# Designs tried in a protein design chat: miniprotein binders against q89ai5. Part 2

Target 1, 221 residues: q89ai5
Amino acid sequence: MLKTILAFDTSMSVCSISLLHKNRKYNIQKECRNNHTLYLLPMIHEILKKNHVSLNEINIIATSKGPGSFSGVRIALAVAQGISLGLNLPHVISLSTILIMAEQVWNNHKISKVLAIITVNKTSVYWIQYSRNFHGLWIKKSKAIILNLSKALEKILSLKKQWALVGNGWDKFPKNILKKIFITNITFPNSKYIISLISANSIYQKKEVLHKIIPIYLNER

## First folded at step 11 (miniprotein)

Design y5
Fold by ESMFold2, look of step 21:
Structure y5 (fold): chain B 221 residues (1-221), chain A 85 residues (1-85)
Amino acid sequence: as target 1 above (221 residues)
Amino acid sequence: SDELQRLADRVEELKQKIEQLLQRIAEGEISPEIRDEIRQLVQLIRDLLQELQRLGSPDLTTLLSEVEILKVLIQALEWALEAQS
């Protein structure tokens, strides 16, 4: 029958909740910084109440698994675990924050080459590159790696093709270098693009047992 | 350090109780007693948070964060179980 999807992300500074119900999409978001535990459940209550959807109508739960902040990623997974188990939905969809931001790039700009640079600490960034094929599947074009700023700059300067930049790590580099990078305003994931990914390719509909999800953390515990 | 270790042990005990409850629910246990156990866990969490906040030491920040994550897990579970009843 009709899919009702509850999707959310708290992996970075913005908490976002999205709901697909009867082919209509709803989204709310709020700047939470490090207060994700204060906002996530109330925001889920809000989006459901405002749209007259009962929690028991949800048949798909989807969330981010990182990379992201240690507490932020764990909060999203914990809420997903609690809701899914209580609704007797033992399998959930978990997606990379990078893919969520990449799909936003595709949605907004129709650009298929995405470079993610995300701050880890004052001296290092997380780096990964993806390219979208014509089936809507994002393919890794580099290893996920943590680079110091000097090495990251060197790698930026060696790029041969144009890449759309996502993540919050770009502010550590001079803006006047290289026309091969399109700097986007996409510095954090928005859960509405979890729903977009699920719609774009069936591979993103793969459900997993919660205890087998391996989170990816940017900062130390 | 002894106080920190004692609090860490209590948090570990709480984690083990929650893990056991989640496993029983995942295996299909459906009973009013589960709701009673959840209420007891909520109270344990509340007591731990109150004590951690009262002490207010920077050394307890990680432990406080762990308990807050357990809190939202249990709150989410409680809400979802109520929606299914």
Scores: ipSAE 0.819, ipTM 0.924, lowest interface PAE 0.4, mean pLDDT 87
Fold by ESMFold2, fold request of step 23:
Structure y5 (fold): chain B 221 residues (1-221), chain A 85 residues (1-85)
Amino acid sequence: as target 1 above (221 residues)
Amino acid sequence: SDELQRLADRVEELKQKIEQLLQRIAEGEISPEIRDEIRQLVQLIRDLLQELQRLGSPDLTTLLSEVEILKVLIQALEWALEAQS
């Protein structure tokens, strides 16, 4: 029962595909900007062809469910739905974009406290905080909320502990205030950390029927 | 506009056809009729995309995005079914 996992994300500006096959990990990524539909399936074809894996060898599909752009999140879920049904794999793993970026923070820096700030529009950001426990599980430490920039600044200034910052929303704030926060260069998810999450804790191996997945959108439909 | 509503109705009809097909596949239907229906859906998607792209109106951006998403869903399904055959 070796796992062959196809994982992908198109929730933000960078498309990424990862493959775990025979205990080897492969990853490709590309700047998609607003062209997610042009790149996702060709990239999946590419990673499978390069590594001599047939689509029918996949037994686990994992993708992000957001937060992210309305189109980008839906494109990933649509491809997951098409492939899963065609392969008769009715259940998929879906993971938060935030957890994917948080696991990269853990991988790179061994920091267990993550603040995500993601741009929603010119005047507001998405905000959520997570902390990683010793079992590799990310626990919410705040509500997920959309804040105007003034309120987000107040919340940053009230932080008492050091937090690693992920997401693309940090450039909206003065740099001297951000000295209280460890600024990472992690502004978008990479699907290789979907595989890392699945390995870190069995809770992330939970599969769901696609229609039960509740996507998380940053922008209006 | 009347053209926007007509196109929206066609997109909704396409969505319903795809939803019904996906449900039949999820319930275990495997038949040559499925391949015929996918072929018909691919043509409907192609026709709708050409029409939406030709008009190019900002009012149609949402519909265009919807059809593009349906396109990649069907392409992924077609590929996966072929890999199984």
Scores: ipSAE 0.802, ipTM 0.919, lowest interface PAE 0.4, mean pLDDT 86
Fold by ESMFold2, last read:
Structure y5 (fold): chain B 221 residues (1-221), chain A 85 residues (1-85)
Amino acid sequence: as target 1 above (221 residues)
Amino acid sequence: SDELQRLADRVEELKQKIEQLLQRIAEGEISPEIRDEIRQLVQLIRDLLQELQRLGSPDLTTLLSEVEILKVLIQALEWALEAQS
């Protein structure tokens, strides 16, 4: 009946693990780069051991599904699948990395309009806009699209309202032209905001069978 | 290219074995054979990683990544099954 939630993300360069147990929240994170497979499981072991929680006490597994690196997104989903099946938890919660970063904006600044710009390659970025409603739901305000830098700049210049910016792609644009943009410096997701999303609205508690989850990749190696 | 194709076929075979095992577990199969199959998969993963790392070719980077992902899946599964024993 009490929720014990293990949440993690490896979609970008930072590996982050969060645990909710008996209404207490714990978080660890580490810069992993291309070494997520070396660190994810040991870090899960670490957070459980340090907080005296056995793996079999977990009743909810939550992870990100992207957008993110091809290997990083798949590593998180693979670990979620292995743990969930072994614990007889056939479904997991999967959430967009964009929503995880957006919820951090809400937590830190109480700003409800978020623009995500994430680097895809030297010449293009992933673009999506979200707005948070009064029920704690993030609603898409644009399509998720990949734009070349000139088109992305055109869209930034056409913005009529203030937007909080997340992601690592904003450094490709001149800072003095970004007056309609609040740069948050949130460039990677932190798994503690997976737990925040789950608490904010029951829609984020929807569980899915892992092979039905459609991951979102920034690149394909 | 013949080495690449041979290794790609072995990785695909490993993926199929893992997919079938995961499906049986998802359908509720509980048996001592599951543990034996996991041990066999761990050994297959070791053998493939060893060969892929020994060859070290940039052409094999995608296959190496695939096997590393399968490794952490199986390690996580094994850990979780042990926790439930």
Scores: ipSAE 0.816, ipTM 0.924, lowest interface PAE 0.4, mean pLDDT 87
Fold by ESMFold2, last read:
Structure y5 (fold): chain B 221 residues (1-221), chain A 85 residues (1-85)
Amino acid sequence: as target 1 above (221 residues)
Amino acid sequence: SDELQRLADRVEELKQKIEQLLQRIAEGEISPEIRDEIRQLVQLIRDLLQELQRLGSPDLTTLLSEVEILKVLIQALEWALEAQS
């Protein structure tokens, strides 16, 4: 009857944990940089203890699958694997970090057109565009691609509509050319918007076996 | 070097032991022996982390990251199994 959801993300520099229990939502976050393995489990302990929820009361685990750092994405998936197996929950919800940030844009600004530009390395960025429909579903409006800065600039200049920007890649471009872009300052996902996505449309409640989740890494392999 | 290869082999052995344990748990094995195996894995992880951190070489960074990820997996598993009591 009632869902108890533990959601978390460590795909970028911020570690965020969210809990839905008896229709109440809780959230904590911390800047962890390269120390996600030191903080993730203690933070999960903290949110459960603070709210008087036992680990065995969790019936849904949700996490991000990237795009994000190679180690950060894998840390979240590893913790999800350990908890899910120990609680005998063979399936988890996994969501793109882009959708998590896009839902924050919708929550904060009611803007339905999101452009994500995320730094991959000194000369390239990850690019994807999404638009939210009236059913609360984010629909791709471009390919998910890695572009060199020259090609990314060309696409920015060709934009005909206003887009809200998420991600950290905007600082690679001259400020005066970004007039078609509303800079949101949303540069990392917050796990409370994993819960928001799950509530917004039932398609985001789809569970998968952990070994079938295909992670998305920003680092070269 | 030979030291890097030796450590890489130990990390691979650890990964295989963990994978076998996870499979047995997924198939429904619950016993005191599982708890003892987890304690042994925790000690193996601790020993590997101490050695990798002591050496501190930049070329060991990938191995250190691998063991840290295995650590949080096993810690999460141990906690969840205990919660099911």
Scores: ipSAE 0.799, ipTM 0.919, lowest interface PAE 0.4, mean pLDDT 87
Fold by ESMFold2, last read:
Structure y5 (fold): chain B 221 residues (1-221), chain A 85 residues (1-85)
Amino acid sequence: as target 1 above (221 residues)
Amino acid sequence: SDELQRLADRVEELKQKIEQLLQRIAEGEISPEIRDEIRQLVQLIRDLLQELQRLGSPDLTTLLSEVEILKVLIQALEWALEAQS
């Protein structure tokens, strides 16, 4: 019947929760910094209560798997594990943080070329490029790499086409040099675009057993 | 240092108990003992958090974070099981 999807992300500084119920979409978000464990479950309770949806009505759990902070990614996966197991939903949808932000670019601007630059530390950024094909699938156009700022700038200047920039690492670069970059101000994965990805292509509806999900962390171990 | 190791061992034991419980639930166990075990885990988590927070040492921050993640896992599980009953 109708899908009721609970989607959430805590991989970066913002906690975002989205609910699809009876073809209506709801979203709440909060700047959590490093307090995601304090806010995630109360926010899920809030979105369900405000929209008169019981937890047992959820039939799809979807969350991000990173890249993101070590604790933030694990918090989202832990809550997904607890809810899915307790509701007897053994599989969840897990999606890349980068794809969630890229789909927002497509939704807002119809731009199919996305460059993600995400802060790792004061002198380095995470870099990856994606391009959306005609079937709504995001295809890697670079390897995911960590670059110092000077190398990242070299790559920006070498771009032959325009790219839409997502992530929080763009403020490390002089704006007057970013001619090939459209700065979107999309700096965190908003969970409402998890639902958009699921709608865009059936490949994003694949469910995984939670222990087979491999998280992607920005910080090294 | 020895206190850090003792607390780390307690956190690891807690993780193992939780993993064993999750496995049994995943295999379809629906006994009322599951709810008793969850209540026991909630109490173990509460006791361990209280001790870690009372000590407040910077070298315990990793353990505190680990237990907080286990806490939200178990809270989420408990909530979902109650929604099904």
Scores: ipSAE 0.818, ipTM 0.926, lowest interface PAE 0.4, mean pLDDT 87
Fold by ESMFold2, fold request of step 23:
Structure y5 (fold): chain B 221 residues (1-221), chain A 85 residues (1-85)
Amino acid sequence: as target 1 above (221 residues)
Amino acid sequence: SDELQRLADRVEELKQKIEQLLQRIAEGEISPEIRDEIRQLVQLIRDLLQELQRLGSPDLTTLLSEVEILKVLIQALEWALEAQS
């Protein structure tokens, strides 16, 4: 049973599309900032055409559900909805952008403790911690919470274990205080790690009806 | 303002038309009428985008974003239906 997976993310400033077909993986990405709607569908067309895959060969659609920008998360979900309905695929895999970045940390560094700090506004950040167990499952080790910078600094200084940092919020803090933090420079998700998550544990293959997906927004607009 | 509310009402009406169509497709409706309805929705989206872009007001950026999202949804749906035929 060979799976053909179309995975994509537009939750942050970089759009990424990945395709798994006949056990070969393909990935493209582009800085799209506020132009997600301009680039997402053309990029999907391009990766399929370049690799000689017809849209109707897709049997699994996977997207991110956030946290991310209000419009960026909705664009990915809208395209997933359109393609899934047109192909008669009533369910979609949706995954947290945090898990996607965390899996990249595991892939690149074999580090199982990930702290995500993502800028919300000039004075606050989104914070969550995950740890990967021996079965390839990411377990929450903190609540997802928005913190002001001083409280986030307090939490960083109180860390007892070494954590790999993902997200773009690290530049808000003095570098000399980050002794227990490995800064990975992974600041946005790459959809190739959606495919990696699906391969790592069957829990990430859970499909959902699109109207039941609860998106997670960094901004309320 | 009245102009903002008028355009917001048009966007909401478009969203409702699209939601009804998506529900029928999800329930398994396959018919030539679906393709005609998609063509009508594409034209409605085009007309609404032209109006929003022509006005170009900063207070319309949220509505423009909403219609752009509906546009890519319908484009994706149309492409996928064409791939099946």
Scores: ipSAE 0.813, ipTM 0.923, lowest interface PAE 0.4, mean pLDDT 87

Design y5
Fold by OpenDDE base, look of step 21:
Structure y5 (fold): chain B 221 residues (1-221), chain A 85 residues (1-85)
Amino acid sequence: as target 1 above (221 residues)
Amino acid sequence: SDELQRLADRVEELKQKIEQLLQRIAEGEISPEIRDEIRQLVQLIRDLLQELQRLGSPDLTTLLSEVEILKVLIQALEWALEAQS
């Protein structure tokens, strides 16, 4: 039986909802800023209704677990929890926002080296690197770290190869330094690439009990 | 402030009630009583949001955000349960 997958993300400023049903993929998104709670459920309802899918037809719920905003990550997880419990789906799939953005880089640009720089605050950024292997798996090439802007600049300058840049932290750096990296303009995870990852490899199909998901926050409330 | 503490306590109480309900559902309880409890929680959330919004204090922003997350969780749950009925 073909799986119906509902995937969504609110980890950044955008509500992104995707639906896989009968091998067709649908996606809607909206800039929500800080009002994700107002839009997420209505948008899920919209994508289901538009495609004539009932909520109880969903077999898999998938979302991100961050890194992202404190509220944004929690909103997605809360909705995932509510829907999954109501539908008697004990497990959800949670993926890193970085993996989701990295998959988009591969899809759009066929670049296998992804650097994520995400703003934490006025003076600090989140930094992590991934590389896609020949099996299509994203392998972490560095430990996730929070850097001040000066250290982040030094690290960018020390890069030996070209990396595709994702995240919203790029605007904090001088344009001349950014010439050493490929700016993708991917600033948020698009939920359609959650489905892509799940469909591509069983490693991304790992189901987790919701209360055991450890969210990754970039900031405090 | 005393008011902040009072509201924080109410939010915590609400959180505990929701956690208990979610646990019961996770254990397989599907009953009219569960639906009634959800309705009660929806009302409690509404009342608390109204109070938090009325006060409009910057100090209450965190509490307001917490209750909004609880609201969307309960709304999602309610919607899903209705879909299964």
Scores: ipSAE 0.862, ipTM 0.938, lowest interface PAE 0.4, mean pLDDT 92
Fold by OpenDDE base, fold request of step 23:
Structure y5 (fold): chain B 221 residues (1-221), chain A 85 residues (1-85)
Amino acid sequence: as target 1 above (221 residues)
Amino acid sequence: SDELQRLADRVEELKQKIEQLLQRIAEGEISPEIRDEIRQLVQLIRDLLQELQRLGSPDLTTLLSEVEILKVLIQALEWALEAQS
């Protein structure tokens, strides 16, 4: 039986909503900045109504668990909790925002090495590396760390292989130094690629009890 | 401030009520009483948001954001329950 999947993300500045229904994928997104609570539910209503899907037809709720803004990650999880409980769906799927962005890199550029640099504050960035294997799985190649700009620059300069850059941290570095990395301009997770990951590999279909999901925050606010 | 503490206590009480309700629903309780409790929580959230917004103090920003998250959670829950009816 074909599954109806509702996927969404609010972990960064964008509300992204995607729907898989009868093997067709739909997506809408909006720049929300810090007002995700005003737009998320209305946008879910919009995408369902436009495609003649009832809320009760949804079989799977999927979202991110960060890394992202404190409020942004929590908003997505709160909506996932509300919908899943109301629909009597025992589990939700939660994926790393980095995996979602990495899957977009693969889709758009066919690059298997992804470096995420995300701004934490004025002087620090979040850093993590992933590589796609031949089975289509994204494997962590480094531990997630927070670096000051100087140390992050040093690490960029030490890279021997070409990496595709995702996240919004690129603007913190001189343009000439960024020539060592491929700038993708992927600065937020698009929920379309949540569905892509779920559809591609069963490992990304792992259902979790929502209250057991450990979110990852880039900040405390 | 005393006012900040009072509001923080109200937010915590609201959070506890929501957590208890969510637990009951997760355990399979579907009743008219649950629907009534959701309506009551919606009203409590509305009242608290109005108060927080009226005060407009920068030190209340965190509390405001917490209540907004609770609001969207309850709205999502209510919508989903209605869709199942």
Scores: ipSAE 0.855, ipTM 0.934, lowest interface PAE 0.4, mean pLDDT 91

